# Designs tried in a protein design chat: VH-VL binders against q8ixk2r445to577. Part 25

Target 1, 133 residues: q8ixk2r445to577
Amino acid sequence: FFGMLQNKGLTDYCFDYNPPDENQIVGHQVILYLCHGMGQNQFFEYTSQKEIRYNTHQPEGCIAVEAGMDTLIMHLCEETAPENQKFILQEDGSLFHEQSKKCVQAARKESSDSFVPLLRDCTNSDHQKWFFK

## First folded at step 12 (VH-VL)

Design u13
Fold by ESMFold2, fold request of step 16:
Structure u13 (fold): chain C 133 residues (1-133), chain A 119 residues (1-119), chain B 107 residues (1-107)
Amino acid sequence: as target 1 above (133 residues)
Amino acid sequence: QVQLVQSGAEVKKPGASVKVSCKASGYTFTGYAMHWVRQAPGQGLEWMGYINPYSGKTKYNEKFKGKATMTSDTSASTAYMELSSLRSDDTAVYYCAREKYTEYYFDYWGQGTTVTVSS
Amino acid sequence: DIVMTQSPSTLSASVGDRVTITCRASQDISNYLAWYQQKPGKAPKLLISAASTLQSGVPSRFSGSGSGTEFTLTISSLQPDDFATYFCQQYYSYPYTFGQGTKLEIK
């Protein structure tokens, strides 16, 4: 799958990656932002290795969760996907992080009306349901 | 070279409607939410809402629901805000403002459109 | 709605003065605060974002500080071009709201 990764519960919002320096893509947090269809910052690919790839740049970025953290951070993709970069997009739309055994949820940043994807205990919430468009 | 150019001043009678336009240039129109802000004479600024030009989705300040309708025409790179059932207290300057990508504050503003409602 | 209260409503000062305008939020808004300058008959112009980030092309005599509920805009050495009305704005939560404005006048 590839394109805009959208949330079912938080409508009109997509995974977005807007690093401050386009040439240094690692180490920043993935956000949710209004879907815009411009590609690049909202263009992601779900691979056979269960990676979510940021395809705008060489070398490619892969979404990861660092040990003990709940935030989604950009790392470089590796030839064999490390466990912290593996996500299962399940048939019900949930996005399961195998290593932590948690699901990706649309959440408020600092209780504001800006949003980020975070790991949370898996539920049936529409805020934990995702699809590519 | 981002520019937001709004339509000209309007004088209307109570009960009429008015549609203000905001033509964008110098950037990809569908990539940025467009907000509307009003300023009544001698008063501060009030946020009215926004439109996502890509999806056509809107969010309104509850104060303006039923009064304001926000639309856009992607082929013309133009946002619109229509006011219905005009009353004298709708007299104000209406601004369009572009949301800074992923940052939410307003980095560019139109020049404003004065709407005057009088008997 | 988050109420933004500016102080003072009017400030009289001379060229070369250091001036400070304050903005108080009715709840914690982190650093989700912008400052705008508006001259008569003109659109607002963005000066400061994220409470303290100076916008490109804005003179370095402008600075912003604060987080949470208390914020300040400072002009370190007032110039003739700085006489205008200043607004703070929160973008923490919808509806976005502005302070009532501070009119900076020449003494």
Scores: ipSAE 0.813, ipTM 0.925, lowest interface PAE 0.9, mean pLDDT 93
Fold by OpenDDE, look of step 13:
Structure u13 (fold): chain C 133 residues (1-133), chain A 119 residues (1-119), chain B 107 residues (1-107)
Amino acid sequence: as target 1 above (133 residues)
Amino acid sequence: QVQLVQSGAEVKKPGASVKVSCKASGYTFTGYAMHWVRQAPGQGLEWMGYINPYSGKTKYNEKFKGKATMTSDTSASTAYMELSSLRSDDTAVYYCAREKYTEYYFDYWGQGTTVTVSS
Amino acid sequence: DIVMTQSPSTLSASVGDRVTITCRASQDISNYLAWYQQKPGKAPKLLISAASTLQSGVPSRFSGSGSGTEFTLTISSLQPDDFATYFCQQYYSYPYTFGQGTKLEIK
């Protein structure tokens, strides 16, 4: 699966990664932003290694969850996907992080109208449903 | 360079409608939300709403729901805002403004369109 | 709606003066605050975003500070080109709202 990773509950919002430095793409937080269909910052791939890969730039980045955090941070992809980079995109649209045993949820950043994907306890909320478009 | 060029001044009678255009160039039109902001004579700025040209999704200020309708034509890289049932207090300069990608403030503005409503 | 209150509404100053404009939000908006400059018959021009980030091409005499509910725009030494109306804007939550403006006039 690849393309824009769009949230079902938060309509018209997609995974978005826009690092300040295009030559240093790791270490920043993945956010949600209006879907624009241009690819680039909103193009992701779900791989057979259970990675969410950001491969519009080299080297390729993979979304990871750092210890004690609930945010999604871009790391470098590795030959063998580390445990903190493994996700399961379920048939029902839920995006499950194996290590934390939590689901990715579209959430408000600081109670603002800016949005980020955050790890939360798994629910049946549409804000935890994702699909590639 | 990024440019937003709006249609010319309009003079309308009460009860009429007017459609203002905002032609974008210098960037991918569908990649950025387009907002509309009103400024009555001698007054401050009022946010009216935005459209996502990619999806067509809109969000309106409640104050302008039923008054303003935002649309876009991707083939023409143009955003439109139609004002209906015009009243004298709709007299204002109307601006289109591009939202800074992922940042939500406005980095580029049209030159403004003056809409005058008078009997 | 979040109310943005600027002060003063009008400010008279001379070239070379240090001036400060204040913007108060009716609730905590973190740093989701922008400053614009508007001259007569022209569209607003973005000066500062995220409360304190100076935009490219904007003179360094402009600076912004604050977070939460209190924000300030400072011009360290006024130049002739700086006489205009200034607006703050919150983009913390919809609907976006602006301050009523501060007209900076020549004394």
Scores: ipSAE 0.867, ipTM 0.945, lowest interface PAE 0.5, mean pLDDT 96
Fold by ESMFold2, look of step 13:
Structure u13 (fold): chain C 133 residues (1-133), chain A 119 residues (1-119), chain B 107 residues (1-107)
Amino acid sequence: as target 1 above (133 residues)
Amino acid sequence: QVQLVQSGAEVKKPGASVKVSCKASGYTFTGYAMHWVRQAPGQGLEWMGYINPYSGKTKYNEKFKGKATMTSDTSASTAYMELSSLRSDDTAVYYCAREKYTEYYFDYWGQGTTVTVSS
Amino acid sequence: DIVMTQSPSTLSASVGDRVTITCRASQDISNYLAWYQQKPGKAPKLLISAASTLQSGVPSRFSGSGSGTEFTLTISSLQPDDFATYFCQQYYSYPYTFGQGTKLEIK
């Protein structure tokens, strides 16, 4: 799977990665933003290693969650995917993070009308359902 | 260089409609939400809503829902805002404004379109 | 709706003066605040985003500060080009709202 990773409940929003410096892609938070179809910052690939890869930049970035955290952060991909970079895209659209045993949910940033993906206890919410387009 | 060029001034009678255009250049039109803001004579600024030109999805300030209709034409890199059932209190300058990518504030504005509604 | 209350409505000052304009939000908006300058017959121009981030091409005599509910725009030494109307705007939540404006006039 590859393309825009969209949220079912928060319609018109996609995973987006816009690091302040295009040459320093590691360590910044993944956000949600209006889908735009330009590829680039909203183009992701779901791999056979269960990675979500940011494919705009070389070396490639892989989405990770650091121990004890709930934010999705960009790391460098590795030859063999580390456990904290493994996500299972379920048949119902839920995006399960193996290491934490939590699901990715569209959530408000600072209670604003800005949004970010965060790990939360898995529920049936459409805000925890994702698909590629 | 980014430019937003709006259509010319309009004079309308009450009950008519008007469609204001905003032609974008110097950037990828579908990558940025386009907002509309009005300014009544001698008054402040009032946010009306936006369109995502990629998806065609809109969000309206509830005050203007049913009054304003926002559309876009990606092949022409142009956003439109139509006002229906015009009244004299719709007399204002109407601006298009581009949302800064991922930052939400407005980094570029059109020159404004004056709409005058008079009997 | 988040109400933005701007003060003063009109401010008279001389070239070289230091000027401060205040904007208050009816709720915590973090730093999601922009300042715009508008001259008669022209569109607003963005000066400051994120309460304090100066935009490219804006003179360094402009500065912004604040977070939460109280914000200020400061012009450290007024120049002739700075006489205009200034608006604050929150972009924390929809509907986005503006202060009513501060007209900065030459004394």
Scores: ipSAE 0.804, ipTM 0.923, lowest interface PAE 0.9, mean pLDDT 93
Fold by OpenDDE, fold request of step 16:
Structure u13 (fold): chain C 133 residues (1-133), chain A 119 residues (1-119), chain B 107 residues (1-107)
Amino acid sequence: as target 1 above (133 residues)
Amino acid sequence: QVQLVQSGAEVKKPGASVKVSCKASGYTFTGYAMHWVRQAPGQGLEWMGYINPYSGKTKYNEKFKGKATMTSDTSASTAYMELSSLRSDDTAVYYCAREKYTEYYFDYWGQGTTVTVSS
Amino acid sequence: DIVMTQSPSTLSASVGDRVTITCRASQDISNYLAWYQQKPGKAPKLLISAASTLQSGVPSRFSGSGSGTEFTLTISSLQPDDFATYFCQQYYSYPYTFGQGTKLEIK
């Protein structure tokens, strides 16, 4: 699967990665932003290694969860996907992080009207449902 | 360069409607939310709402629900705002403003459209 | 709605003066605050975002500070081109709201 990774519950919001430096794509947080259909910062790929790959830039980035964190951070992809970069996009649309055993949920950043994907206990909420478009 | 060019001044009678346009250029129109901001004479700025040109999804300030209708034409890279049932207190300068990508403040503004409602 | 209270409403100053404008939010908005400059008959111009980030092309005499509920815009040495109306804006939550403005006039 590839394209925009859109949230079901938070309508019109997609995974978005907009690093401040195009030559240094790792280390920043993946956010949610209004879907725009341009690809680029909203183009992701779910690979056979269970990665969520950001391949708009070289080298390619893969979404990772760092120890003790609930945010999604961009790391470099590796030949063999590390455990902290493995996700399962399930049939029901839930995005499950194998290592933490948590699901990716569309959430408000602080109490603002900005949004980010965060790891949360898995529920049946549409805010934890994702689909590629 | 990014430009937002709005339609010209309008003079309307009470009860009439007016549709203001905002033509965008210098960037991918569907990639940025377009906001509308009102400024009554001698007053401050009021956020009216925004449209996502990609999806057509809108978000309105409750104050302007039923008053303003935001639309867009991607083929023309143009955002529209229609004001209905015009009253004298709708007299204002109306601005379109582009949202800074992923950052939510306004980095570019149209020149404004003066709408005057008078008997 | 988040109320942005700007002070003063009017400020008279002279060229070379240090000028400070304050904006208070009715609740914590973190650093989701922008400052705009508006001249008569013109659209607002973005000066500062994220409370303290000076925009490209804006003179370095402008600076912003603050977080949470108290914010300030400072012009270190007022220039003739700076006489205008200034607005703060929160973009923390909808509806976005602006301060009532500060008209900076020549003394």
Scores: ipSAE 0.922, ipTM 0.960, lowest interface PAE 0.5, mean pLDDT 96
Fold by OpenDDE, look of step 12:
Structure u13 (fold): chain C 133 residues (1-133), chain A 119 residues (1-119), chain B 107 residues (1-107)
Amino acid sequence: as target 1 above (133 residues)
Amino acid sequence: QVQLVQSGAEVKKPGASVKVSCKASGYTFTGYAMHWVRQAPGQGLEWMGYINPYSGKTKYNEKFKGKATMTSDTSASTAYMELSSLRSDDTAVYYCAREKYTEYYFDYWGQGTTVTVSS
Amino acid sequence: DIVMTQSPSTLSASVGDRVTITCRASQDISNYLAWYQQKPGKAPKLLISAASTLQSGVPSRFSGSGSGTEFTLTISSLQPDDFATYFCQQYYSYPYTFGQGTKLEIK
C-alpha cells in the first residue's frame, strides 16, 4: 500500500511530514494536514516489514515511536525494521503499533484545530481508522 | 511568484447574488487551502471559511453558513465564493487568502473585491 | 468563539518612537498568533507568525512576543512606512478570529 494515508474520522486529513530542513529529514514529528495529493510530504508506503516508509528523500525515513512517547517521529529506515517502527494496518483500517500495543489516532494538538497522529488505546473510533488513497 | 488575483468590484441590489473569483498562480493550486475573509467598511477582518481545492471540502464560519458558498475550479486554478440573498450589511471587501502549508496562517492575499449592496 | 482584543484601537505616534500594540485572547491560544499590517485600499500583509517569528522581508524593527493570552507587537523605531492598521489573528481554533485592529497614525 502506498500514497496518502488518510484518516476516516477526521475527514480530509492525511499523514504529513514536512521537516524544516530537507537535508535533515529525521527527528521531527509526523503531523496531520489537509490532503493535497501532491505526493512528497504526504506520500507514504506500508511495506512488507510493517514499516510506514517516507521515501521521497534519501536516505529513506520510517515512522517510529520513541520510548515513553505517544507521538510519531521520523527515523531512518533500517535493513531490519526495529520493533518501534512496526505497525499493523488492519483490514478494518486500524493502525496498530506492535511494541506499544496501541493504535494510531487522529488527535488534536494541544486542544487546537491542529492535528497529529497519536498512540492511544485501541477503540472502534473512526479517528483510529486509516486508508491509503 | 505566488499571486492571487480577484475579480472586480460588484454593485448589487438587496436579494441578489454575487460570485467573486480568486485566480491563483505561481504555485500548485490544489496544494493549499484557500480562505475567504471579509472586511466591512472601517471595520476589522472576519474569517468566512476555507476550501480545500484538492478535495473540494469546505469549512465555514457558522455565521456565514447559508450566506457564502465556496467552490473551486482546478482547471482554472480559481476559487469562487458566492454570496446569496445580499443585504446592505454584506457590503464589504472580500479577500481570498492562501493558508501557509501546515501552519494555518495566511501568507498570501488577493487584492480584495469590493461588494456594495444598495437599494 | 475566541475573542481577540487589541489595544489601543488608535495610536498616534511620531517617527522614531517606540510603539507597542497589545492583543489579548479570550482563552489560551498558545503561540498560534499572527500579526498583519494593512494599508488603506490594500490587503493585509503578514508580519509575524507563531507570535514571534518575523517573516522574510519584514524589517527587524518589528518584533512579536507573548504566549497564552497576552501578545505584543513592537516597532522599535517607527518609520514613515509603518503608519497603517495592524491586526492580530488567532489560528488556534475555528473560527479564526481577528482583533478589531489598531490604527497607527502620525501625530
Scores: ipSAE 0.898, ipTM 0.953, lowest interface PAE 0.5, mean pLDDT 96

Design u13
Fold by OpenDDE, second read of step 15:
Structure u13 (fold): chain C 133 residues (1-133), chain A 119 residues (1-119), chain B 107 residues (1-107)
Amino acid sequence: as target 1 above (133 residues)
Amino acid sequence: QVQLVQSGAEVKKPGASVKVSCKASGYTFTGYAMHWVRQAPGQGLEWMGYINPYSGKTKYNEKFKGKATMTSDTSASTAYMELSSLRSDDTAVYYCAREKYTEYYFDYWGQGTTVTVSS
Amino acid sequence: DIVMTQSPSTLSASVGDRVTITCRASQDISNYLAWYQQKPGKAPKLLISAASTLQSGVPSRFSGSGSGTEFTLTISSLQPDDFATYFCQQYYSYPYTFGQGTKLEIK
């Protein structure tokens, strides 16, 4: 699966990654933003290694969850996907992080109308449902 | 460079409708939300809502629901805002403004369109 | 809705003066605050975002500070081109709201 990763509950919002330096793509947080269909910042791929890969910019980045955090941070992809980069996109649309045993949820950042994907206990909320478009 | 060019001034009677256009150039039109902001004579700025030109989805200020309708034509790289059932207090300069990508403030503005409603 | 209150509404100053405009939010908006400059018959121009980030092309005499509920725009040394109306805007939550404006006029 590839393309825009869009949230079901938070309508019209997609995974978005916009690092300050296009040549240094790691270390920043993945956010949610209005879907725009331009690719690039909103183009992701779910791989057979269970990675969510951001490959518009080289080297390729993979979404990771750092220890003790509930945010999604871009790391470099590795030949063998590390445990903190493994996600399961389930048939029902839930995005499950294997290591933390939590689900990715569309959430408000700082109680604002800015949004980010965060790890939360898995529920049946549409805010935890995702699909590629 | 990024440019937003709005349609010309309008003079309308109460009860009429007006449709203001905002033609965008210098960037991918569908890639940025387009907002509308009005400014009554001698007053401040008031946010009306936005449209996502990619999806066509809109978000309105509750104050302007039923008053303003935002649309877009991707083939023309143009955003539109229609005001219906015009009243004298709808007299204002209306601006289109591009949202800064992922940052939500407005980095580029149209020159404004004056809409005058008078009997 | 978040209410943005600017002070003063009108400010008279001279070229070379240091001036400060204040914007207060009715609730915590973190640093989701922008400052705009507007001249008569013209659209607003973005000066500062994220409370303190100076936009490209804006003179360094402009600066912004603050977080939470209180913000300030400072012009260190007024130039003739700076006489205009200034607006703050919160983009913390919808509906976005602006301050009522501060008209900076020549003394």
Scores: ipSAE 0.873, ipTM 0.947, lowest interface PAE 0.5, mean pLDDT 96
Fold by OpenDDE, fold request of step 16:
Structure u13 (fold): chain C 133 residues (1-133), chain A 119 residues (1-119), chain B 107 residues (1-107)
Amino acid sequence: as target 1 above (133 residues)
Amino acid sequence: QVQLVQSGAEVKKPGASVKVSCKASGYTFTGYAMHWVRQAPGQGLEWMGYINPYSGKTKYNEKFKGKATMTSDTSASTAYMELSSLRSDDTAVYYCAREKYTEYYFDYWGQGTTVTVSS
Amino acid sequence: DIVMTQSPSTLSASVGDRVTITCRASQDISNYLAWYQQKPGKAPKLLISAASTLQSGVPSRFSGSGSGTEFTLTISSLQPDDFATYFCQQYYSYPYTFGQGTKLEIK
């Protein structure tokens, strides 16, 4: 699966990664932003290693969850995907993080109308449903 | 360079409609939300809403629902805003403004379109 | 809706003066605040984003500060080109709202 990773519940919002420096793509938080279909910062790939890979930039980045955090942070991809970079995109659209045993949910950043994907207890909410487009 | 060029001034009678255009250039039109902001004479700025040119989805200020209709033509890299049932208090300068990518504020503005509603 | 209140509404100053414009939000908007400059017959021009980030090409005499509910735009030494109307804008939540503006005029 590849393309825009769009949320079902939060309509018109997609995974987005826009690092301040194109040459240093790691260490920043993945956000949700209006889907634009240009690829680039909204192009992701779900790999056979269960990575969510940001591969329109080099070196390639992979979404990771750092210890004790509920945010998605971009790390470098590794030859063998580390445990904190493994996700299961299930048939029902849920995106399950194996290590934390939580699901990725579209959530408001603070109380603003900005949005981010956050790890939350798994529910059947459409805000935890994702699909590639 | 990024440019937003709006259509010319309009003079309309009450009850009429007007459609303002905003032609974008210098960037990928579908990649950025286009907002509309109005400014009545001698007054401040009012956010009207935005359109996502990629999806065509819109978000309106409740104040302008039923008054403003935002559309876009990707082939023309142009955003449109139609105002219906014009009243005198719709007299204002209307601006299109590009949202800074992932930042939500407005980094580029059209030059504005004056809409005058008078009998 | 979040109400943005600017003060003062009008400010008379002289070239070389230090000028401060304040914007107050009716609720906490973190740093989701932008400042714009508008001259007569022209569109607003972005000066500051994220409360304190000076935009490219904007003179360094402009600065922004604040977070939460209180924000300030400061011009350290007023220049002739700075006489204009200034607006703050919150983009914390919809609907986005602007301050009523501060007209900076020559004393």
Scores: ipSAE 0.918, ipTM 0.959, lowest interface PAE 0.5, mean pLDDT 96
Fold by ESMFold2, fold request of step 16:
Structure u13 (fold): chain C 133 residues (1-133), chain A 119 residues (1-119), chain B 107 residues (1-107)
Amino acid sequence: as target 1 above (133 residues)
Amino acid sequence: QVQLVQSGAEVKKPGASVKVSCKASGYTFTGYAMHWVRQAPGQGLEWMGYINPYSGKTKYNEKFKGKATMTSDTSASTAYMELSSLRSDDTAVYYCAREKYTEYYFDYWGQGTTVTVSS
Amino acid sequence: DIVMTQSPSTLSASVGDRVTITCRASQDISNYLAWYQQKPGKAPKLLISAASTLQSGVPSRFSGSGSGTEFTLTISSLQPDDFATYFCQQYYSYPYTFGQGTKLEIK
């Protein structure tokens, strides 16, 4: 799949990657922001290796979760996808992180009206359901 | 350079409506939410809501639901705010303001449009 | 709604003075706080975001501090161009709200 990765429960919000320095794409957090079609920061590819790739920039980034963390961070993609970069987009729309056994949820950042994707215990919440458009 | 140019001042009677425009230039219009903020004479600033010009979706401050309608025309890079059933206490300067990408605060403002409602 | 309270409402000062303006939020807003400057008949201009991040083109005599519920805008040495009204604004949760303003006047 390729496109804007949207949340079913938090409507009009998309995965967004806006690193402070466009030339240093590694190590910054993925956010959720109002969907838009410009600037290429909201276009991701879900690959056969179960990666979520940020591939509109060189070098390509892959979303990862570091051990013990719940935040989605950009890493460089590798020839063979590391386990911390593998997400299973399930039939019901849930986005499962196999290594941690947790699901990606649209969550408030610091209880504010700013949003980020975070790993949480899997539930049937629409805030854990995702689709490409 | 980013520029927001609003339509000119309006004088209206109670019960009328008015549509204020905000023409954007110098950036990708659909990439940024556009907010509206009012300032009554001698008063502070009140947030009214925003439109996402990419999707057309809006969010209103509850105080202005039913009073304000926010729209946009992406072909013209222009946001609009219509005020209906005008009352004298709708007299104010109305600003458009651009939301800073991913940061939510307002980095650019239009010059303001004065709407005067006088019987 | 989060209430933003500024102090003082009016501040008289001379060129060269150090001034502080405070802004208090009715709940913890982390650092989701902006400061704007507004001159008569003009739109507000962004000075500071994230409580302390100075915007490009804003003179270094302006600084912001605070987090949670208490915030301060400081001008270290007033210049003639600084006499204006200053507003704080929270962008932590909707509806976004502004302080009532502090008018900085020439003494």
Scores: ipSAE 0.712, ipTM 0.904, lowest interface PAE 1.4, mean pLDDT 93
Fold by ESMFold2, look of step 12:
Structure u13 (fold): chain C 133 residues (1-133), chain A 119 residues (1-119), chain B 107 residues (1-107)
Amino acid sequence: as target 1 above (133 residues)
Amino acid sequence: QVQLVQSGAEVKKPGASVKVSCKASGYTFTGYAMHWVRQAPGQGLEWMGYINPYSGKTKYNEKFKGKATMTSDTSASTAYMELSSLRSDDTAVYYCAREKYTEYYFDYWGQGTTVTVSS
Amino acid sequence: DIVMTQSPSTLSASVGDRVTITCRASQDISNYLAWYQQKPGKAPKLLISAASTLQSGVPSRFSGSGSGTEFTLTISSLQPDDFATYFCQQYYSYPYTFGQGTKLEIK
């Protein structure tokens, strides 16, 4: 799978990675933003190693969740995907993080009308359903 | 050199409609939400809503639902805002404003379009 | 809706003065606040985002501070070009709302 990773419940929103320093792509948070179809910051690849890759930059970035945290952060991809970089995209659209046993949910940042993907207990909410386009 | 160039001033009678245009240049039009903000004479600013030019989806301030209709034409890099059933209290300057990518505040504004509603 | 209240509504000052304009939000908006300058017959111009981040090309005599519910815009040494109306705006939640404005006039 590849393209824009979109949310079913929060319509018109896509995974987006816009690091403040384009020379330092590691360690910044993945957000949700209005889908724009330009590729680049909203272009992701889901790999056979269960990675969500940011491929428009070299070295390649892979989405990770650091231990004890619920935010999705960009790390460098590794030859063999570390446990904290593995996500299972289920048939029902849920995006399961193996290490934490939690699901990715579209959530408000600071209770505002800006949005981020966060790990939450898995539910059947459409805000936990994702698809590529 | 981002620029937003709006259509010219309009004088309308009560009950008429008006369609204001906002032509964008210097950036990828479909990559940025376009907002509309009004300013009545001698008064402050009111946010009216936005359009995502990529998807065509809109969000309106409830005050302007049924009054304002926002559209866009991606082939012309132009956003439109139509006001229906004009009344004298719709007299204002109407601005388009570009949302800063991922940061939500408005980094570029059109020059404004004065709409005057007079009998 | 989040109400943004500015004070004062009008401020008279002289070139060289230090001026401060305040903006209060009716609820916590974190740092989701922008300041705009508007001159007669012109569109607003962005000065500050995120409560304190100065925009490119804006003179360093402008500064912003605050978080939560109370914010300030400061001009450290007023210049002739700074006589204008200033608006704060929250972008924390829809509908986005603006303060009523502060008109900065020459004394």
Scores: ipSAE 0.804, ipTM 0.923, lowest interface PAE 1.0, mean pLDDT 93

